VHH binders against Coatomer subunit epsilon (cope). Designs and how they scored, part 12

Target 1, 300 residues: Coatomer subunit epsilon (cope), of Dictyostelium discoideum (Social amoeba) (q55fu2)
Amino acid sequence: MSDDILFESKNYFYLGNYQSTINEINKKSRQIIEKSLKAESDYFLYRCYIAQGNYDLVLQETKNNRGSGEDPTIAGLQLLASYLSKPDENREGTLITITQWISDGVVKFNYHLQVIIATIYFNEQLYDEALQILNNCDHIEGLSMLIQIFLKIDRLDLAQKAYDTMKKIIDPDATPALLSLAWINIYNGEEKLKSALSSFEEMAERYGPTPLLLNGQAVCAIGMKRFEKAESLLLESIEKNPKNSDTLANLINCYINMKKPNEIIQRFINQLKTLSPKHDWTSAVNEAEALFEVSKSRFN
Short names: E, the ipSAE of ESMFold2; O, the ipSAE of OpenDDE; V2, 0.75 times the mean of E and O plus 0.25 times the DockQ between their complexes.

## First folded at step 1 (VHH)

Design z8 (framework vhh_7z1x_3; at its last look DockQ between E and O 0.01; V2 from the best seeds 0.00; counts 0 for: pae E 21.4 > 2, placed apart)
Fold by ESMFold2, look of step 2:
Structure z8 (fold): chain B 300 residues (1-300), chain A 121 residues (1-121)
Amino acid sequence: as target 1 above (300 residues)
Amino acid sequence: QVQLVETGGGLVQPGGSLRLSCTASGFTFSSYWMNWVRQAPGKGLEWLSGISGSGGSTSYADSVKGRFTISRDNAKNTLYLQMNSLQPDDTAVYFCARGLDYRPSFGYDYWGQGTQVTVSS
């Protein structure tokens, strides 16, 4: 079965273990011969290259995807790579292209392209637009993104409904479902923080620690007032990816809770601002302060 | 070396028409996809239309489809935008831009200085 061959690759990918995704695809390369399966594996391979910052590799390897007969999914990957390589310079051209693709009907039945477009909108903090693109997406990654966006805009009620929808159509033990439940459990707090922590630890044990999983563990640890554990996890995450905005935001939260000098905290805020110029660092700090107040009342 | 110069902007009444021109120099005009892009007051850039190097393929944003017509004259190195049924929300600075592909995400490496179009009574 074609989906069965890529099952482990997809799990590595969804948890942010991009090198293991690449390795698993390469290990299975001789079994990936059906055209549609090859296209699916190429999609994840190029997504990994993009996540690793290898934008030029994607653009060079796909350079023949032009003109009549082009693959819209590959065009989407080219767009994402180009956008992420120079977000400030390419922002307007990228948004124009997305608008054209939506108008031309290219996006409606292509869930990979929907996810790519939603990723760009999310990075631009255009959450309403991202939600509109994912409106009828039944793909597991798209549903996970919906939950992520709903939590980002403080709509836990909608995140819960999206998770309930996800359970109807995908295996609840699939890594996007486990990750989504863990995020929801973080927002519910208390004993659910312990459940979320255990889930992140189990995924890290099985699929390897990644910035995504280390950040998840760190948020749980902060909520449980285990600030030294959270710091250790976040420092490990920085070592793996110094440019991860979530890691910096969580480290800011951790250091606020540890009452580090404002000078130190301000340095990390400035770092976050540099990495994500449109990032709502005030909102991220406000969420960290609110979580700290909840954690203080629940764990004292 | 590459230059793009827009002309033909001005003041028109609602429902009126204008024809914009963009004269190109310093490159092989017929080899490049060309675009019209506008910027309304206080807004970001809005892609309007594009045309292939040969002129055989055109595309339009929904906001202008049916009202605007892009064309080119490769013998005169000139890009055109015929704008009909103009409304106040068409008020903007209009730019021509050289692209590598019909997809704007592949970049516009050269821009004109822009020409102002104002639709008002």
Scores: ipSAE 0.000, ipTM 0.117, lowest interface PAE 21.4, mean pLDDT 83
Fold by OpenDDE, look of step 2:
Structure z8 (fold): chain B 300 residues (1-300), chain A 121 residues (1-121)
Amino acid sequence: as target 1 above (300 residues)
Amino acid sequence: QVQLVETGGGLVQPGGSLRLSCTASGFTFSSYWMNWVRQAPGKGLEWLSGISGSGGSTSYADSVKGRFTISRDNAKNTLYLQMNSLQPDDTAVYFCARGLDYRPSFGYDYWGQGTQVTVSS
């Protein structure tokens, strides 16, 4: 069976259309017979559930029906779900587990597990560790993540190299490549920002808008000082997924730029706190709030 | 521990100039976008400018474009804001803020205590 059977599912996944991914996988379930395809299908399925915040579902299904802790990928998914369900409580244990897995050599040739672990490291702002895990990753998702990390740490040169590697593996017009280029272009200035915006818009038009794509557009808009447009996009994103932390963060920034009343901004800050009380963003928000209070005291 | 400390604020006449500095510590300074944000009395926060970790990319709000210049010295772990042609409307507390992402104006996770800039005749 051709890996192409999961092409559409993967495409939706890369775009952040997790429900469509799930639907497609389910639709093609009878055709997914080969063991490797089944494993890959399950990987994306559980990743979707995790992305949707269905951590308990993943934990229960992997224990009872679809997998065991003997599969390193499944174990990774369980770890990711567990970690994300209670990041603060599970942080230390998760990192210890990862360290053990690395020591055991189970990560080196498992790109799914690499991506999972890198995701956890990324969430913990452990960028060097994430890069180490992904160092030899030639998988599309791994390369995508590498690009994101490189951009995060302001290594455009390395991001570009990773992108160049990606283009050797897939068509530059493929969704992962387009997304990667768009992200890189967000970093490259105003002219490239327009290109990025166009790319996100085209993908949204072709495949439907997703929070990922909408946020991409919004960030471009913000960069272009088109705040009203950004607001519209972000509000649409909120409607699609009110628990998307990127959307809220971008909206907060958008509203700051728009000089919206602090009360309005505070509402979204509160939402973000509720969604991710232990997230680094929350800490940032707390600090911002503290600054607001200090500022008020200075001028009142 | 991450720390940001702004300096350089003060009283200046309209049309005057100031240079703000922000000294960073507790993190790899060159790896982060840095930003300037201000808050005027009775107003909300206003993003002014951002600069990439390497300093190769900069962004400005329309309100300050052409007047303000952001720069950084990574060897000194210092962020700068050159403010020219200052107007009374520029009166505010100015903050340096570490960016949450490589994307300009995406967000901030650490702030300084701020420095007061007053533009008055």
Scores: ipSAE 0.000, ipTM 0.225, lowest interface PAE 13.6, mean pLDDT 87
Fold by ESMFold2-Fast, scan of step 1:
Structure z8 (fold): chain B 300 residues (1-300), chain A 121 residues (1-121)
Amino acid sequence: as target 1 above (300 residues)
Amino acid sequence: QVQLVETGGGLVQPGGSLRLSCTASGFTFSSYWMNWVRQAPGKGLEWLSGISGSGGSTSYADSVKGRFTISRDNAKNTLYLQMNSLQPDDTAVYFCARGLDYRPSFGYDYWGQGTQVTVSS
C-alpha cells in the first residue's frame, strides 16, 4: 500500500479507457486484499461497467446490498446504473433518494458517493446542486468534475482555481492534472489550443486512443478550423464506440462547418436524438456546444 | 465591456414595496452568481441576497429574509430584487454585484453604479 496498486487502472479510467481499467484491475486481483483497496477496486469496476452501458450487470452483482448492512457507495452505484438505464422513468425517484441521503448525512464524507450524485445532477443539468455537493472538495475525481462543471457554465476563472487546488494534491504531470489543463487550455484561445492538442495526443499514445481523447483532439482541430483532421479523429472515435453521444455531436458540428449535404447531417442528428433524447439538434451548433458534449463523456 | 445598470429605486412610504432591476451586458450572465448589496448613509456595505447562475439556488441575509425576493431572467440578462414591507432603515444605495464564486459570498469583481432607495413618510 506504499504504492497505489490501482495507479495504472485509475489512469486508464480517467482517460475513458474502461476496458483497460477492468483488465488492469483483474490482472492485479491477487494484490487487492485490503478491505479499503477492494472497495475502491469495486467502485472503479462498477463505474466502468456503467460507462459501457452494462447496467444490468451492476444491478445483478450488487442485488444483496440493502438493509442495515448497506454500503452507501454501492447504493450510489446501483442508483446511477438504474438512473442511466431509464432516465425519464427513474428521474423523480432518483432525485428523491439523493435528497434523503443528503439529509441522512451519508454523503458528507463519502467522496465516491459525492461524485456519483454530482454525475446524476450534471446529466439533469442541475449544476448548482452538483456544485453544492462538491463544495470544498479536495478529492481528485471531485476536483476534475468541478473543473468540467465550471467550464460548462463558462467560469474559466473558477476552473483555474480548482485546477490550482488539484496541483497542491497531485503532481501536475499526473493524468487527471494533464487532462484538466488540456480542457482549460481549449478555453484560453488559439495559442493554448496547440498545447491542448499535443497533450491529448501524448495521453492517447500512452494510454490508448479513447473516444474521450479523440474527441478532445477533434475539438482542438475544430477550434483551429482543421475540419478534415477533426472528421478523421471523430470517425476513429465512432469505430471505437458508435453510441458515443459526444462524438456524434462533434461530428454534426464538423459537418455543418464543412457544409456537407443536409441528408448526411440529418442522419447523424437522428442517431444522436435516439441515443440522447434530451438533445435538440435543429439548429447549427458552435464550439462551446461541442465542448459541452465532449465533457459529458467524462461523467458517463 | 462588463456593465451592470440598476434601476427601480425611489421614494416609498414605510410598509411599501419596490422592485429593483439590474441589466447586465458584456458577459455570459447565466454563468455567474449575482448579488444585491446595499450601503446606508455612513455605514459599510451589507450583502442582502444572492442567486445562482441558473436561478436554482438563492440565499438571503437575516435582515431581509421573508421581505425581499431575488430572481433573474437569463433570457433578458436581468436581475431583480422585489422589496416588500420596507422600513426606514432599508434606506440605502442598492448595488448589483457579480459574484467571484459559485456560491453566495462577499467576493465581487464588477458592480453597478447603484440606485437610491429612500423609505420615509
Scores: ipSAE 0.092, ipTM 0.598, lowest interface PAE 6.3, mean pLDDT 85
ESMFold2 (binder alone), look of step 2: mean pLDDT 87; pTM 0.888

Design z9 (framework vhh_7z1x_3)
Fold by ESMFold2-Fast, scan of step 1:
Structure z9 (fold): chain B 300 residues (1-300), chain A 130 residues (1-130)
Amino acid sequence: as target 1 above (300 residues)
Amino acid sequence: QVQLVETGGGLVQPGGSLRLSCTASGFTFSSYAMNWVRQAPGKGLEWLSGISGSGGSTSYADSVKGRFTISRDNAKNTLYLQMNSLQPDDTAVYFCAKTEHYTVRLWGSDYEIKTYFDYWGQGTQVTVSS
């Protein structure tokens, strides 16, 4: 029921189908006339390029965003692209820049910038900082991030409250609500795992299978002790994105439960350590920690 | 300046009991949840028990439920862990840990969030051996 020109593009985006998001925005380019709508469109396009690992494209396309005419949202996207391109090298400078922006007051009324900053904090496992930046958020993506952080810190009650807030401001058909409920259902336990699985399967059928949706299905399958099904889903996810840390963590958990040879398990552990040095590999063998890592993939 | 000091550790025989104490200073003790955690030789940290600032709510890890009891005396700024039916695998350094209270606001309502442990004591060694 939404008149939002970007409604379907956003639905693809929130489920991790970045190429379909770009394609839908491009199909509607002639309808994207208003300055605010063009700015929102550019935000999602650049977020998609970053999610696909095309950091240099974003930096090149935004190279003129500097000086007294600097757009804070574009500056945030540049910071995110730079950070993700070389996290270890750029970590200190990135955190200093964020602290300066918060002090300068440019963040308080810019929800897109808040989400970008919270994404960086989440990647650094700075959950308290992420919660502070998203405090009192009424923006859909911000509420989605709050739900993921609350699930990560094992606060199901607060995830439910954020979801209840989200339901008051979204379209009933919007994918952030469906995705958030599916994750909440997983954390509520075994009796709701079938409902969560069905939800992820329906979203994948409508919007195409993505690493995010395949990981969601796999986590449900692991919780139901359907390890062969989980393996199949996770291998499909690896083919789509071999650098997805949550897929690797869930594969390790799956293979340990299937009693696969240590040589195979160790290969994936080494790959995960290379991609996520801060990841506690012990968490990859814990079912509850696997759920946290799958939730994390939504914003990685 | 927050300070936590654990005492009461020592050598005890299997099946024995010990009471650990943690004396807190530098903060309003009754306003913060307190926890006990341990680290066995060659292993990671294990959370054991938590108690709310008022003492009205307690929680326990399955490994110690029914054997250990957490309590506090807010007038004395002291946290306690009563350990009964001790086993050799309870051998560890035991730490008193403070959690930071943080609130998040969702549409005008404040919700308490407990963060990770922000302060630890120096620890007290408990050895369960014959």
Scores: ipSAE 0.052, ipTM 0.463, lowest interface PAE 6.4, mean pLDDT 83

## First folded at step 2 (VHH)

Design f12a (from f12 with T105L; framework vhh_6fv0_2; at its last look DockQ between E and O 0.02; V2 from the best seeds 0.00; counts 0 for: pae E 7.9 > 2, placed apart)
Fold by ESMFold2, look of step 2:
Structure f12a (fold): chain B 300 residues (1-300), chain A 122 residues (1-122)
Amino acid sequence: as target 1 above (300 residues)
Amino acid sequence: QVQLQESGGGLVQPGGSLRLSCAASGFTFSSYWMYWVRQAPEKGLEWVSTISTGGGSTYYKDSVKGRFTVSRDNAKNTLYLQMNSLKPEDAAQYYCATEYGFRDLSLYPDYRGQGTQVTVSS
C-alpha cells in the first residue's frame, strides 16, 4: 500500500485510538530497524503511553536519556510526561525548561519538540505562546495544532490558510487533513455540518469510534438540531472516557437545547467544574445557567 | 517598502457608522490578504477582520459580525472597513495590516500603518 510503514499507526494516533496505535507499531516492530524510523515510532509509542496516563512507564523506559548524547525529542517526552503527571507542582519548572530550550536553539529544527511544547502551552491556555512556537512549522501535526488553536480563538481565516498549507504537504488519506477540514466545516456551519458529520462517521467506521470522533459527530448533530442523536453519541463517549471534559461540555449544551430538567443539567455542570475548573465551557455554562433561571421562573 | 495609511476615524454616537480607509503602497497590494486590527488604551492588538486577495473571502471577530464589513478595491490599492451600529466597546485605534508578519505585529511593525482613532461616546 503506502511506502510509509507507520502510516496506519499515525492515523490511529491522530484520531485518539492509542491502543490500536501501540498494537500496530508492535506488529511492525521487526520491520522498524532503521534508526530514524525507530525514533519516529518511539515518539508515537511514548505519546500514546502519555495519552493513556502511563507517565511512569515513559520515564522508566527512557531513564538512560541523560547528559552527553541526550536525544532532545526523548527529553521533550520526559518533560511532557513529568508535567502531565503533576501539572500544578511541575508548571513553573516545566515553563522554565521550555524557555531555556528555546533560548538554546534546540527547538528551532525539531518539529517533535515544537509539538510537545505547544501541547504544554495549550494545556496552560497560553495560546499566543503556542502559536509562536508553531509559527513556521510546516509539519502536519504542527499545522493540525495551528488549525485547532486558530478555531479556538475565532480565527477561521487563519485556520483556512493553515489548512491550505497542510494540503500541499500531506497524503489526502491522512486523518489530520480529514479531521481539520471537518472542524473547519463545523465552524462554517449550516450545510457544511452534513459534510463534517459524514467525515467523522467514515473515520469512525475505519479507525473505531473514539471520544474524539464521537464528540465531533455530536457537535455536528447538535448544530443540525438532532439532539437525541447527539445525546446517544455523547453517552457512548462518556462510557469510553468518563473524564473527557469536552464530552461533558457537549452533553450540557445538548441537554440545554433539549430542555432537560435543571437538576439533571446541574449534576453535569458540577461534574465538569470538578474535573476541569479552567475549562472554557465553564464560563459559557454560567451564562447558560442564567438563561435557565429566567426560563424556569416563566414556567413556575 | 510597505506603506499603509489609515483614515476615516472620528467621534460618533453609539449606534452610528464610520467607514475606514487604508491606502497601500510599496508592495503588490492585490497579492496579499489584508487585516484590520485595533488597540484600545493599555491593551494589546485585537484582530477585527480579514479579507482574501481578491475579496472573495471575508472573516470577522464574533463581536463585530453583522455590524462590520471589510472590502477592498485592488485597482485603487485601498482597503475599507464599514462599521455600523457602533458600540462603546469598539472605541480604539484601528490599523490595517498586510498578511506577512500578521501573527505577531509587535515583531513586524513596518507591516501596519500608524492607525486612525475611533471614539464612541454617548
Scores: ipSAE 0.012, ipTM 0.546, lowest interface PAE 7.9, mean pLDDT 83
Fold by OpenDDE, look of step 2:
Structure f12a (fold): chain B 300 residues (1-300), chain A 122 residues (1-122)
Amino acid sequence: as target 1 above (300 residues)
Amino acid sequence: QVQLQESGGGLVQPGGSLRLSCAASGFTFSSYWMYWVRQAPEKGLEWVSTISTGGGSTYYKDSVKGRFTVSRDNAKNTLYLQMNSLKPEDAAQYYCATEYGFRDLSLYPDYRGQGTQVTVSS
């Protein structure tokens, strides 16, 4: 098995351990001599920076080192960083740029760019557009995103198909496959929640807890009506990344179920709205708000 | 180090067929999209075909659609290009490349093999 120099780095990345990804890439930097490998490592490095909210760093580094616009992948990363730095302000411009790139045909030949664009679409809840970009994608990240999108739009059947495709490409025991299966199992019903939880726990034990893994566990716990456990997990996630919108959304859901005081729930709702005004969990927020209104009406 | 080695080229008559192969080493082949490109005499590098990591997505230059078929065997680290109904316009040096070796219709020489010559002549 030709020791994929980036195997560990990628593994951490899939788990949402971005700092470990960065560290591993840096550790192996002397071994990353081949230009393709360097390009791949840079891609993941910048993705990590973006995930960490270091948008300006990405924009500056990419401008200085590789010239803006020569590499579509780099351009994509710049676009992603710019978009995420000010999603509301940059939304229109970003979408126009994407449309242009699609028209130019550049996206079809670059799976990194596909993933980047799909990520933007996903963030904007443009699921159909995301699916179109990832159409027939068999790239690991692309497949992972497909699975996530399919689950989001309640297409478990299609998620399963995507997973089946993934299993043909990578070992089912590989991290992306394990994560995908765990996510699918969350949607397969109560009987599979335990399995999903175990998977997340094992990964957390082996590689360290991440907001991604903790949220996975928490969602399982919530599904199992283990709300105290969910709370603990989500609070830990907040400590790791207080700006994680999934964590906040799940916490809101958890606290609603726990019948926590409305004031507490409202505070987290406000935080979520501030961090991610377009987050799909707006549905959860709307539900929470609706519940609050009903509650208010009962006491008046 | 990424190594790509093309083979299967040759001389064929118009309407003939060839099957090109590209042996890959030095990288995780199954993790990369692969590309076929060609360069005819006195012409620039031209994109021919692309295949995704698992082969689920394939793309073709319009002029070769329906005639060429790209495929891959990840277990063998090999990329293929089946070329049917060859035309004189298809004559070129054919190269396989990784995604990083082909950006914006530019092939970086270090990311391509030595190529295999396809000649179409009556």
Scores: ipSAE 0.207, ipTM 0.629, lowest interface PAE 2.4, mean pLDDT 88
ESMFold2 (binder alone), look of step 2: mean pLDDT 80; pTM 0.812

Design f12b (from f12 with R103E T105I; framework vhh_6fv0_2; at its last look DockQ between E and O 0.01; V2 from the best seeds 0.00; counts 0 for: pae O 13.9 > 2, framework grips, placed apart)
Fold by OpenDDE, look of step 2:
Structure f12b (fold): chain B 300 residues (1-300), chain A 122 residues (1-122)
Amino acid sequence: as target 1 above (300 residues)
Amino acid sequence: QVQLQESGGGLVQPGGSLRLSCAASGFTFSSYWMYWVRQAPEKGLEWVSTISTGGGSTYYKDSVKGRFTVSRDNAKNTLYLQMNSLKPEDAAQYYCATEYGFEDISLYPDYRGQGTQVTVSS
């Protein structure tokens, strides 16, 4: 029964609809009585706040009201919030803490903490470490992250395997499975882009557009050389969250393809660098910069 | 050889409850995720629920969430499905399955049991 109460909330969360997640959790708060359910609810709530950039809120509330540092999950959330608030400054301390937690054995059987740590590793491009943390995971969010990591490191075969595992534990029509398949299909070639696009569009229609879904659509559009469509989608994403690094990275890529003026592209590059110096889409920035250098050389 | 035997099905009224069991043998039960699937008349096999090796993770079809509960006893090599608030649309032949051939268990009948019939009727 407990899983049913949070089903909608989690679904919104997977889609990146964090406000709807929060709203739904709040709406059902009176029904959340069981301790384990409350803990899970709080986890998703704080994850939403973190995703929204409300780091201080998380740190304050977990300290004063809903959690203590004695709960490894809460500690993880605090660590994540702290790290993301100042990634450069807090990098070393965060990684040391993680190492200690791993050594202490508190991570091995804590799904939430695994995901949190993996998220930090992923952000730091420590993919092997992330994979190790998520090793033998049997939870949806962990598998989703595995798929994303495998795709990031160009291991489509492993992504597919992880997806196959996911299909064994959830309905393939479930949101996490649909998202995973769509992501995989983006990497499966041009022939699968339409399928991926349709999947993202359907989810957006059903649950509302999110930066996550819009970026998915945009990437498909870019792959299909529908750059104007991609631009539209990405601009919509910016309106929803102007600090979404994926959106900026994809927009840079889109504008490069559109041969937009260098000054415009550089503006977005600068924004991305400021927002996320270690963003996974550094390739887009590098490509743009390389193009600029080539262009300069031609005119000098 | 993998052997699975489902039991616990029967006739129940809407809103009623049933508890299904699956006795497993021929493999290390505790090392495998287990699955419940069902087949309604004139319909294909559909996934119902999954439970991890240790039982720490459980997953359900959306339509049965909040009503069904999967569990396992590894010491007894037994899988369970508690079905509450049963609906007419839940009527089906229910099967337990291993990870073996789960993606298309219709093609691999040896990796599921003979099934147990659940009928929901007023």
Scores: ipSAE 0.000, ipTM 0.230, lowest interface PAE 13.9, mean pLDDT 86
Fold by ESMFold2, look of step 2:
Structure f12b (fold): chain B 300 residues (1-300), chain A 122 residues (1-122)
Amino acid sequence: as target 1 above (300 residues)
Amino acid sequence: QVQLQESGGGLVQPGGSLRLSCAASGFTFSSYWMYWVRQAPEKGLEWVSTISTGGGSTYYKDSVKGRFTVSRDNAKNTLYLQMNSLKPEDAAQYYCATEYGFEDISLYPDYRGQGTQVTVSS
């Protein structure tokens, strides 16, 4: 069950521990000889660099991937890095390139490209397009993304069905399955929040507390009206990554519920707008600011 | 062969209640998830509620949660939607739907009936 040399690396990656992913890949680099295994490890390595904001590193290390014999997966990683480095400037060209790749049939059987393209579509809030790319993906990362998108568009029923499909293909103890179930439990609410919190705590103990796992715990705590605990978790998350927009959104929600002064809450709202203009909370806040009412929680 | 017939719509005041029914035939009703969707004039199709094959799991759009209750009677091949505390924004043509004949998860199942009109007016 742990015969996969990349097993620990993948678990760190799926839970957002990108530095540990890199460290594990480098630790085992002498054992990664076979061509397809090397390609898989490179995929996760470059995904980690992108997640850390090291876009130029990816583009420099892959600069020779062009022309005849181009690796489509590396081309996808180059596109993702370029897009995320300057989304507003590169949006139009990126979407045109994606459309061409889909038309050329390059994407259909390449789950790496499917995940990369879905990530770009998700960042552009093109959820229907992301769902179309992932609809027949039978890889655990793609199924996990599908579940997250269904939750995002208020389709808990479809998230549950996708999770049931995932269980038939993948070990339910795999970290993407545990993460998906925890988020489904959050959306179910009530007594399920306790189960979700326990799952996030166990993953953090095993693989390290990351902003992803701290945010999950904080959302559970907010739902259980444990706002002081949620604040502590969110401040720890800010310390680990001050630029995490989900952490800022959750902190705003927490502070609204704690009835903090509006000027304090507005400061965090302004910071969130700067970091992530298209974040779902930011869009709702912009509409609320045009009215005479206070911004409302996502869990209202 | 597949047939779905909605009924129970009508005109109600805000805060009123209606119970919609959907009679199903031409497929093994108890083997498939069932859905309620709605469409207001000049608007797109909107998902409202979902129920699992045995009725053990129910799901609702946030704007109707706590006000609407989906249920099914597999012995009668009938799907129900109890609609309480109706609001003007609930006014729409309501359809029941099924995923019979599809291999994959669908965002909006294609097999649906003629629908039944719900109008909310003071």
Scores: ipSAE 0.176, ipTM 0.678, lowest interface PAE 5.8, mean pLDDT 85
ESMFold2 (binder alone), look of step 2: mean pLDDT 79; pTM 0.803

